# VHH binders against Putative pumilio homolog 16 (APUM16), part 4

Target 1, 332 residues: Putative pumilio homolog 16 (APUM16), of Arabidopsis thaliana (Mouse-ear cress) (q9fie9)
Amino acid sequence: MANNNSFSMSTMFNTIQEILNEEPLTVPSPPSRGGYSLFHIRKAEMDIQRIFNFMTGSEDLKDDISVLDTGTLMWMASLMTSDCDYFMVITTNKNGSKTLQKLMGMSDDMDVFFFEAIMRLFIHVMTDKYASYVTIQGMRVFQQDKRELMYDQILRYACFLAGDQYGCIALNEIITDLDDPYYRDQLLDIVANNALLLSNDAYGNFVVQHVLKLRDSRCTRNIADKLCGYCVELSFKKYGSYIVERLLEAGDVPMATVVLDLLACKTEMLIRLARSEYGNFVVCKALELTNEILTADLFYGLVNRLMPYRHLLHRSPRSKIATILDSMSVPN

## First folded at step 1 (VHH)

Design b05 (framework vhh_7uia_1)
Fold by ESMFold2-Fast, scan of step 1:
Structure b05 (fold): chain B 332 residues (1-332), chain A 124 residues (1-124)
Amino acid sequence: as target 1 above (332 residues)
Amino acid sequence: QLQLVETGGGLVKPGGSLRLSCVVSGFTFSSYAMAWVRQAPGKELEWVSSISGSGDSTYYEDSVKGRFTISTDNAKNTLYLQMSSLKPEDTAVYYCARGLEDIYWDSLTEYDYWGQGTQVTVSS
C-alpha cells in the first residue's frame, strides 16, 4: 500500500511539472510604453503589500468589504491581478482565499479581472488547497459565458486534477455542483472512461468513489464496463474494494459485472480473495446481494465454488461467508 | 458516448512482439491526436507514443524508438501499437488516449479520454 501511494505522488509531481512547462505563467499586459515610471512601480509595490495585508488579515472583514466604493474595489482588483505572483500569494493564503471569494460576484467589471487571472493560472489555482475554492466560487457567481469557459478548462484537465491531492477534492465539489447537463455528462464520461486508471490512483480512487455515490445510472454502468475484468484485482486493495462494493450495490447490471468477474477467476484465486483483508467484504456482499435480489444463477454459482472450501473460510477471522455457506448445507 | 477499447495485450518472452489495438467510437477519429501511455508495476504513468490526427506525424519516447511503431486505420477507427524487441521493462498496463487537439502534445494533461488499459507482461 505505501508503495502505491509514493508512486502515485511521484506521478502527480511529474505531471504538475509538465503542466507548468506547457502552461507558462503569464502576467497582465503592462500599460502602453511610457505608462509606468519607477515612482509608479514602487508605489504599486507598496500598495500591493497593503492589499495583501488587508486580504490576509484574520479579523472579520465582512462589513468592511461591503462598504468599499466601486473605485476602491476596481483599483484593488486591478492591482491584485497585475502580477501572477501577487495573485497566487493572496489566493493560496487561507484568509486571502476567503476574502477574495467574498469580493467575487460583487461587480461584473471587477469579476473580469479575477476571471482573467484564474484562467491564466488555472492549474496552479486548482491544485492548491485554498486557491481552488476561488475557482469554485467563480463557477458559482460569474456570468454564464465565463463559467462555460471555466467548465471547458475543467474538462481539459479532469484526469490530472483527479490525480492531485487538492485537485481531486475540488473536482469532486465541481462534479456535485455542476447543473449543466452537457458539461456534467462530459465530465462524468471522462471519469468513467478513465475509471481503471483512477481506481488504481492514490487520489483518483476518491473521484471514482464520489461519482458512484451520485447514483447516476449511465455513469455507473460505464464505470462497471471499464472495470470489467479487473474487479478481482481491485478487491484485494483497500480503496479498490470500496469501489467494487459500491458497484455491487448500484443495481443489477453493475452487480452482475462484478459477480461475473468473481466467477471467471480460478477457484484458488476466489478462495484467496474470500480470505483476504479487503476481498472478504466484497465476496460477502456479492453473496448477500445475489441472495437478497434472488439472482439464483449468480448466487449458486458463488456458493458452488466456495462450498468445498467452507472449512478454510471458517478459519478466517470474522468471516460472514462461512455463516452464509453453513445455512445452505442444512439437510432437507 | 465516447469509447476507447484496447486489446492485444498478453504474455510474451523477451525479444518477442505484440500488436496492441484501440477501437474508438463516438467521434471523428482523424480530428484528434491519439496516444499510447503505460504504467509499469509500482511506477508512474509514462507517455509512450503519439500520432497526429492526419497520421502524418508520429512521436516516441526515447526508450521505445526503433522498437515500437504507432499507426492508425481511419476506415476502421483503430489505433495500433506494434511492439517489437520487447524487454522486461516494457511490462506495464498500456492505455489508449485521445488528445484535446489534432496536434501532438508530450504532456499527459493534453489527453481527455482514456481507455480501460491492456496488460503486457514480458517475462521468460
Scores: ipSAE 0.000, ipTM 0.099, lowest interface PAE 26.0, mean pLDDT 80

Design b07 (framework vhh_8h63_2)
Fold by ESMFold2-Fast, scan of step 1:
Structure b07 (fold): chain B 332 residues (1-332), chain A 124 residues (1-124)
Amino acid sequence: as target 1 above (332 residues)
Amino acid sequence: ELQLVESGGGLVQAGGSLTVSCAASGFTFSSYAMGWSRQAPGKERELVAGISSGGSTYYADTVKGRFTISRDNAKNTLYLQMNSLKPEDTAMYYCAAKSDLYWEYLDESTYDYWGQGTQVTVSG
């Protein structure tokens, strides 16, 4: 819609602004522990450069990381995480991210350094193309206490991440992997509660689509409830139409929600939808599914509204609806 | 333990055809999106074709109409049928796998697993 100034939009905008202001882009290098001299600073910078070269080298060179001793691994982890800029340079590099993912889970002591760095830089890591995979790996391999603290951060920032080009991908992977019913249900509830906003978002729509693919009946019904009254508007849009088609396929209750929205709209709007680039697939799917599962009242409700305009539907470049109508002997 | 092994590369004359294959092991192949990327000397890697777990396909404009990607889930094998080959198709061809979740993001960086590649050389 053109007028998107609802309470949830204002809340999401304010949350995003707070998140961006909470985390610094840079931090002082190095931390003043034990009194750093210029000599120690220079040595640390040289060591970090060597670690960068090792971590960001070609993918093939990383097959031998298992030969590194525990002392070397702990030293590397400590230096890589000593400064937020060092960690981000490594983790935002394609090869650096892949190498770091291989190091994670090898040692609980080493994982403490990676966990603390990820938590300090959570939004920056989660919204980067390569660094987001580092967080996903942490969610898979870290000890339960660390994973639960990461889950808390995911819940806190879920809507912001859903609206980000890389955050939405990471969030979807986390949703798929999340076995803990408490955190899974809370995350699914956040997505469902924000389904209208997310379905209209450039990236958030992929989160809604992914959640619907899980076929969680409670969450799907909650999404259908939140999208009730908006199914026609969504069906004119490319990704909105995909969401509506998934609701049609998701069982009797979500299907009924979509079809009732189609039946409630003005005839002019329904015909425009049936002739539109994306909406024709929604109307076609609604007819096919209501016919196949024998919901005769919903099927004939649609047929009776479309049949007088069959000639216009035949003249539409995108419509398969006319073919369905033609295949039937229908009361007037 | 996820492993991808390409085969079927070789030398072929311009206008000819070649099929490269990728044998997958160590994962549930049918659940993954698969792709083919290529890299010519001195050039960046280019994703040329992709196929979802459900069979949806993608082709780069450079190969559309000439190349066909397919999968055999029973054999855990991915194929790329290359027709009307041109000298500019000369490259190392890499098999790639990613979560089907990321299928809609048609970017090389979303592929998590890569094979060692098979060389295809097209001569005049």
Scores: ipSAE 0.000, ipTM 0.180, lowest interface PAE 15.6, mean pLDDT 81

Design b08 (framework vhh_7zox_3)
Fold by ESMFold2-Fast, scan of step 1:
Structure b08 (fold): chain B 332 residues (1-332), chain A 124 residues (1-124)
Amino acid sequence: as target 1 above (332 residues)
Amino acid sequence: DVQLVESGGGLVQPGGSLRLSCVASGFTFSDYYMGWVRQAPGKGLEWVSDITSGGDTGYADSVKGRFAISRDNAKNTLYLQMNRLKPEDTAVYYCAAEPYSDLWQYLSAEYEYAGQGTQVTVSS
């Protein structure tokens, strides 16, 4: 009776690598902030503050930047990217991240230093609150050849990033910004193909929700297909119910997938769902939408199964379902 | 896990009364929707009555005006007062709790019964 699909994000990552016929790759752990000596941390903080103060000391930041010669700019880029540990100290600092973002896009010669550092530390940068915005900025301002290599890394690590507390936020920003249909469609396909796992993940559910908000018909249909058979299970859960409600709103095919799952479950389960804290919103929306778009078979299928229990539904804290059912009854 | 112990059933004549009790343990009683379901010999389960955590009540059409459900959260106890009993009320009565749990829980334990139920027989 219990269905399986319980596996970790690291297991999913290894499966993806096997499918791509590549050597299995262990996802690296981010470097500990305690891994740096106190001396190196203080030096990095001083250098970050010095550079930040220099860039913000002028009333016109553009004039400050315009007076910097090529040698000074190249020196600053070299200093910030001098080693992996130093770069991570700078990028994980709020002011350091902001300063680096301002320097990016100023010169193609400088951008080579930033690009190479980001690519060496891609997972570490993408899973930090402040450092992830350095990578996002690179995708906005670097030349196309560098951006494409960064997109390839996003595709490679998409599922891992979706399961991370900061990676999911960065991934959603990248999905929003992606104008290239090739990379956008590939990324949306990865999310859709992993929709069941992600919908049940503490952070991955936010990626599925974000993708559904884009109203991409192909991707939404693929997500609906992957969630077919699981819509009732998801609807009992807070974030799962939000995903199911978005599928109901997304057009005839995704709506039908959800409603057919509701009709396939036992009556007792359907009534419990209709009375549940989150599932009542799903059942209510299914009734409203099937009635509005005149899918009479689906609407009356739901009505006929719920109607004998309308008295129980009136006692739900959210009796809107019962109100709909009452409107179908003869007033005698 | 949920444990529910029913009592108060018996043999009564038509028009008689009985009071059923259900003592709950193993969960925070005050947070749960509680109810009574019954099963007559050779028939399926029929929902009789329920009560929300806040005390709002509901009844099956067949028992409205005759049965009264109540709860005592301090004693973790659910009650069903049955008046003007009819032969059609003859059934085993089960106390039920409605946990908002994963799908597998609903599939494995449809009404979350704890114990054997209590037999109510209405006959002369």
Scores: ipSAE 0.000, ipTM 0.121, lowest interface PAE 18.6, mean pLDDT 76

Design b09 (framework vhh_6fv0_2)
Fold by ESMFold2-Fast, scan of step 1:
Structure b09 (fold): chain B 332 residues (1-332), chain A 124 residues (1-124)
Amino acid sequence: as target 1 above (332 residues)
Amino acid sequence: QVQLQESGGGLVQPGGSLRLSCAASGFTFSDYYMYWVRQAPEKGLEWVSTISYSGGSTYYKDSVKGRFTVSRDNAKNTLYLQMNSLKPEDAAQYYCAKGLDEYSFWTEDAYDYRGQGTQVTVSS
C-alpha cells in the first residue's frame, strides 16, 4: 500500500489558477511607449482586426488559406503573435484555433512565430478547449528542436494537465501521438507514478484509462504496482472499477495484482463488492478471465471465497456471478 | 449493535477551526466506508465527506474542499473531520455515518447513520 506524494493536485490546480487570473486575456490597449507613432499603432490595430476577421470568420473563409501568398502569410503570422493577449483571443476562438492549425507546418519561418507564442502562453493554451489543439498541432508539424522543447513543458505540467477538464483531453492526444521513445516513456512513467492520485481524480482517471488502452506492458505493470492494495476500494467506484477491469484485461501480471487484492480482503468485503453496483463487474470479469487461463489457483481461490455465499448473490440484482458459480461441476 | 458517538462540536467564529471525532463500536470499523453528513435547521441531510475503509481515498462536497479534511484511525475505531476556515454556512448538526452492509459507496444515498450528532455553530 503506497502513499501518495505530499504535493497535491489541488495545490497545483490552485497555483495555476492564480497564474491564469494574473494575465488579462483581452484585446490589447494601444501602447503608450514613445517608440511608436500613432499612425503605426493605428495601422497595426487595423491590420490586427483584419487578421482577426479572417481567422475567426465563417467556415467558408478557411478555404481561402490555400490561395494566400507567402508574403501575406508571413505578415499575418508576425502580427498575430506580436501580442500575447491578442494571440490568446485568436487561439481560444473555435474558428481561430482551426484556421491557425491549418497555417502551422506551412513554413519553418512562420512556425518560429507560432512556437514562441505557444511557449510564452503554454499553460493558458493547454487548458483551453480550442487553444489546446494549436499546441497539439505544433507537436505534430514543427521541427524536432521545437517539438522537444514542447515535450519538456508537457513533462513539467503533466499531472496538472491530467487534472484539468481540457488539459486531460489534450494530454491524451499527445500521449497517443508521441513517437519519441525517450519523452513517451517519461510521460508514461509520470502517469504511472501518479496512478493512485489520478485514478481518484475527476479528470485524471480518463488519462489512466487512456494509457491502459495503449497496451504498453511496462507502463501497465507500473500502474498495477501503484494501485496494488487499492483495487478493492477503486472497484466500488464508477471510474475506478473501469480502471480495475482494464488491469484484469491487460495480461497475467496486472490481472494477478487485481485478483490477489480481491483474495486478500475480508470475506464480508468481497461479498459486498460482488453485490455492489460497479464491483460486481470486476468480480465477474476476474472469474471469467482466471477461468480462461492456466491459473486454476486464482480461479478456485475466488470460487471458494464466493461459493458459501452463492445464495446472497442469487438474491442480488447482480446474478451473473451466481450463474458462473453454478456452472462449476467439480472443484479442482 | 452499531453505535456511533460524535464529539468536538461547539461555537466558533468565522474563519475558526474545529476537529470532530466519531467513536465507533458494534461492527468491524476497518471494513466500512465512513461518512460525515450534516443538517442545518429546516434543511435536509447534506453529504459532506467520505473516507474509504483503509483511508486511502477521500471525497468532499465541493463547498468544503480545501477547508475540511477527513481521516480515520482504524486501531482506535475513530473517524475525524478537521474543519478549517469555517463559514456561517457550515453551521449544522454533524453526523457520523456507516456505509451499507451490502454495498459500499461514496454517494449521499449509500449510508446508514446512527449517531446523535454534534452541533457546530459559526457566529460572531
Scores: ipSAE 0.000, ipTM 0.109, lowest interface PAE 22.3, mean pLDDT 77

Design b10 (framework vhh_7pa5_2)
Fold by ESMFold2-Fast, scan of step 1:
Structure b10 (fold): chain B 332 residues (1-332), chain A 124 residues (1-124)
Amino acid sequence: as target 1 above (332 residues)
Amino acid sequence: QVQLVESGGGMVQPGGSLRLSCAASGFTFSSYYMSWVRRAPGKGPEWVSTISGSGDSTSYADSVKGRFTISRDNAKNTLYLQMNSLKPEDTALYYCATEYPDFYELLSGEYDYWGQGTQVTVSS
């Protein structure tokens, strides 16, 4: 992917300082009306500094918002979204993001300004810790036509967002919130189709883990199919092992996929996995679940391969594997 | 009003050179990554190159690496693409955009700061 975050807080701050020293203010045309409201907005004479102070202040904003008339709110929305730097400085500020989220959904006229600004800056907004919540709020409160356009952007950038430190968090929140079956299924399919790549990614693995927690049987089986042959490799890795453990817990078919990968690997690799920092949890869970579900061939397959090395496994710190194997040995 | 105006296209023979320009207005140019995207007749959009706001970081499509150079002049709000060793397959309408645009953004013209494009034709 060639996409990168384009903004820095320092650059945005310098841009705002430059503009705050400039007069007069630029007032863009509102989308819902062109005459009377612009004239009254000029008369209100709210400057950019007051808007910034209001939006980024740590005061309780519920009472402050209730005092502002509709004309003032429309003027603020128009001015705040007239320049991408203004919008980004507000949205990437913790308090500014929270205040903007409270303004969204108050009127369809205002939401047009916010929607257009978000769409122009979609990747930049979605890959910022605070600004991403502005987009998520828009998906919750905007009219259906706007929400669908935002969903289309999520589908388009899903893999890129999954690989970003804040984008993966925002994507998981969106996956949780999505109740539209079409967009949900498409998004789940994108994650499943890219499960191997994402499971090996520093951030994408969190998206795979999150999707598995949803317990969608179709998606989980698709993920299991894509990870078939790679379960041992993944189990040596911290987050890869978490994914494999979730597949073991997800029902008979995903469990069998994982266990068959374990049984297909060389004994030396299986013992190394059972003694590894993360893999020991996978092997332990495979034994526990195959024993509980009475999948005798899978359980005894694992036991028979591990039993000759039980003394070596006893030397591994905090391993439950040795305890399970001891319970299967014939009493003296 | 946000505006991007591309220029510098034309007809050139294989192996020739062209320098494209994009004049930006209506936004704080230096704060944005800027990209060049091209579209050949009957084909989808292809990302060509991207440059960071400061100009310190650049990236290129494999098809143009070593032949094209992206640059910017923030004082003039202008983006450039120096194209060397042009090939017939470089024939396309070239667009200036903020960030990397995808297929739907290029077709709709609604989500990014799109210009009208500048035509580059490479033929003998």
Scores: ipSAE 0.000, ipTM 0.099, lowest interface PAE 21.5, mean pLDDT 77

Design b11 (framework vhh_7uia_1)
Fold by ESMFold2-Fast, scan of step 1:
Structure b11 (fold): chain B 332 residues (1-332), chain A 125 residues (1-125)
Amino acid sequence: as target 1 above (332 residues)
Amino acid sequence: QLQLVETGGGLVKPGGSLRLSCVVSGFTFSDYAMAWVRQAPGKELEWVSSISWSGGSTYYEDSVKGRFTISTDNAKNTLYLQMSSLKPEDTAVYYCAAYTDEYLYFGSPDEYDYWGQGTQVTVSS
């Protein structure tokens, strides 16, 4: 007997928290042991503060970027990536993120500093509202070898990112933009293989919904396979019901999987679903789609189970189910 | 009229036990997922535990797993949190909360639709 602890969002949440609490690796710097006096340290602090002010300041100062020479840009890139905390302060600032995105792709030598910093702080960058755009920009403008290493990190952390409020948005953009069949198919397989967990997650459900919108028949079928036996339970949830509706809309095997779950559940559960806030839309859509595409066995299977309880369904003013049932001929 | 009323809080020594109760009126448990959320002094709201509308699925924050047990009594329309092996770190105001999505959502307390007034738990050596 399945228990709902198999849907454990607590496990996903704790895994993400462990990743975020991992101590970041320090950015490699020139040998400084015995090399820096207090004077040099204080000068570096002042220079870092100036870079922070420039990067996070108003847009009227950003036109000055085009007049900076290569040496100055390299020095700035080196200094702002010299410490993980400094880099995060810049990238998590709205203006700092936008300014950094403009600097990326200008020079391969400069991009090395940004790439290395992003890679050391990958999860922290990907789970921030503004810093995640920096990683997305890197995937668009960096050289192929760096982009492939970033794709590898996306594959490694896909489920963790899907569970984050900003990571799921970034992951969806990456899924849309990713043209390489190897990385794209691997990413779609990871989402499908974890569809049950993700569909029950507050943010992961958006990733499943996004993937279903791609209308990739193999991936949609794999998602349906993983959600088989759980479609009723998902349909009681706001976002779970959206996923189930998308499977119904896909037709063929995914639609049949949903309807067979509805037919396999206990009558009490089916009636409760039909009367629930979100489940009524799923049952209504199942009736409408099975009728429209002439899957008579599935349509009449649902009608026959709901009809004895038509009087209870009439008491749900938002439900169209009762109207559909009232339009049906008495079976011979 | 939906009301959630927490009771059972108090002062307890480390290693002690308390049972929190949340009496619910104005709705049926089958329409809501229920949760316990706490707020320690000077800290943000922290999700503690959730239970599905059926009472069949329970979820816990890692630091309380094995020490706390969430349960319901549908006949009494009451949510419980049995707390054992209490630690000073468990000191907080404990709230019961209800969510109209019949399944669990944790990690973001601002997603819960209805809240009780809270009950104070103090674990002091």
Scores: ipSAE 0.000, ipTM 0.100, lowest interface PAE 18.6, mean pLDDT 77

Design b12 (framework vhh_7nfr_2)
Fold by ESMFold2-Fast, scan of step 1:
Structure b12 (fold): chain B 332 residues (1-332), chain A 126 residues (1-126)
Amino acid sequence: as target 1 above (332 residues)
Amino acid sequence: QVQLQESGGGLVQPGGSLRLSCAASGFTFSSYAMSWVRQAPGEGREWVSSISSGGSYTYYADSVKGRFTIARDNVKNTLYLLMDSLKSDDTAVYYCARSDWEDLYSYFTTAEFDYWGQGTQVTVSS
């Protein structure tokens, strides 16, 4: 009632205490080579308490993890993943997330419990600040078969994740880390195919910007193709203008796509863009880059359209556009 | 024997409110995430909202954020959708659906669920 399950240590303490006090009727007992004894029952209780202490910020027992046998670790992993909401309380806690990340990769048999819990709660885990790193760690340390199933989920939910405050951050981390060419190229294709919608989204624009920073020629050209016809509209907007500037910097083909959009719009629109808060940086960069790489037709195309309005551009807060235009005038 | 039965639909004026219910039976309701999906006449199915098994985490389509609230009562095996500030565009048949996994799709795509109830009609008109 009074207690929110949003990232509180108190909520985590209560959840773990509840798990520890429950008789685990469906949880496998810790296996031993000779069978079970009172020693094994007490050892399991102590080992769970060690996990609890690590997860709740008591670091004095962290080295004890190394003495746990595989069967005890499997039982503990099963217990911690037995309820979806309990797993989320653990993974959304900063210390709980870090502790789970340390346990992952220690045993393939234990990893199956974490993998299944992550897969069942994939969207919830991926859209949380701390829990998303548990999934990212799994993609780094799990066996190939599990990683491929996780990659499939990333591909399935890529656009949803891109539109989320924390999901976009996790997605960008995965894009950076992903070394498998097949899954990497598929993920980049999904971003490129949705570039127009993402560029206009509050969080998705960060994914488009991140992908452009990678300087992947094929993906960048695909993004430019999808944004063709929309570069002027985007350049009036804060984050849209950042994306258009990155396309200008990304090579001859993306640069040409942007400049051709500028040249295709009506003169009144181009002048309004050149005088706008964000668009002036786009027009300035287009002039600078087309001049620098000696694309004379594109450079002079822009100059010829802007020059008649040079006096109007001078009355805006001092922009480099007016200065560039002035540098081309030869006195008679 | 798995059954989902929706109720609470009807005719309401723009700006009005409705509360939809979905009674679940034949499975352990508290172990499954649940969703609402709608279908307007002549349109495809559109995912509306989802809720985790314990009710702690909720997700909404952009078109309904701030106006709709999803909730569940695991003791009564019932899923709810509280709809405020209804618009004509909200006119649709509303289905509740069960997920074995958190099977949500991007708001750029329409979600399709393997199982849903019979649906309840919501009509928003003057």
Scores: ipSAE 0.000, ipTM 0.182, lowest interface PAE 16.1, mean pLDDT 76

Design b13 (framework vhh_8h63_2)
Fold by ESMFold2-Fast, scan of step 1:
Structure b13 (fold): chain B 332 residues (1-332), chain A 125 residues (1-125)
Amino acid sequence: as target 1 above (332 residues)
Amino acid sequence: ELQLVESGGGLVQAGGSLTVSCAASGFTFSEYAMGWSRQAPGKERELVAGIDSGGSTYYADTVKGRFTISRDNAKNTLYLQMNSLKPEDTAMYYCAAGYFDSEWYALDESSYDYWGQGTQVTVSG
């Protein structure tokens, strides 16, 4: 239920905020494990520095990686994942992320190290510009059992990730790639259930737009249902108007939901919408689509509401609404 | 040192066409996703078109069907062919480069690391 979801979301949000407020990563000394001698600690520091330089180097490392032997690759994977700070410094580096993505999928044994590191640092990885690519790559190349555990984490954090600058982009790629109908349907349900919140979010709106482009009839109808009553408010906003236009294009039921919202609002608000920077495109598309598919009741409902104010619409140089109204057999 | 230089802007009448181009240097152009963004006076910047390293194209709804983005990897050049131009297309047009392969990154300003200085396009009514 909504109250149960709100409580879980609040707890999750507080936990994630605590994680994200951690201090910037520094270059730490390797963790002491099993009573390392000073000699072994210094050797490990040198080895980690060499790996770091190799992973973050500015040259294309594609050919260099292909010539490395299996033992060297396993040693590198083990060492770079031995400490959370080392792994994060590599994955949040543009070249380090690229190099790591090329190493992933080469060996199931090596992938265990990368998978475990990603799972320990899931939110940090998913909300970073470069590190999020590492998780996306894991979702594509890891074995099914590991991918399913990663899907469970995506479901847990889906709404938060949708609201993050980089998390929303990674989430959209994961939604596109998701072949498992159980996880796909669960993820689509989370997006639809939160459609109003996400449509009004700076980044979440991209997730709603992406899901609508999938043309999943059930999910699209669920989104339309959740946005019913809010289509006019959304249409005044840049990205909200894009979502409303997608609903207009998504079939008879979503289209009717949008048009009925337009017809239910006060005339002053409808005229203000028709003359607004983004809303004029919504009203224009509603007229075009209701006329095209011969939904005469909805088309004439809109025409009858707009026609008395045609003179105000003609004073908007960028609006095509006046042209559509002028195409009627009887002028104003 | 990565450089992006736009050219081809100018004055054009409503309903007309114009092509702007972007010359890229200092990086492996073929490995980068490229985009076109625009900003009209007093308005926020809008990403209108993107093309990834594989050649897949992405467009904002405001320009879809009218604008065509393309790239020539041999010439390290990005193009934006603009047809059926409207007065609302009047803006400074910026070339951008980023390292990504996703549609959603292509239409997000923060996904681009490098930007040109822009070329002005003015559409008269």
Scores: ipSAE 0.000, ipTM 0.163, lowest interface PAE 19.6, mean pLDDT 80

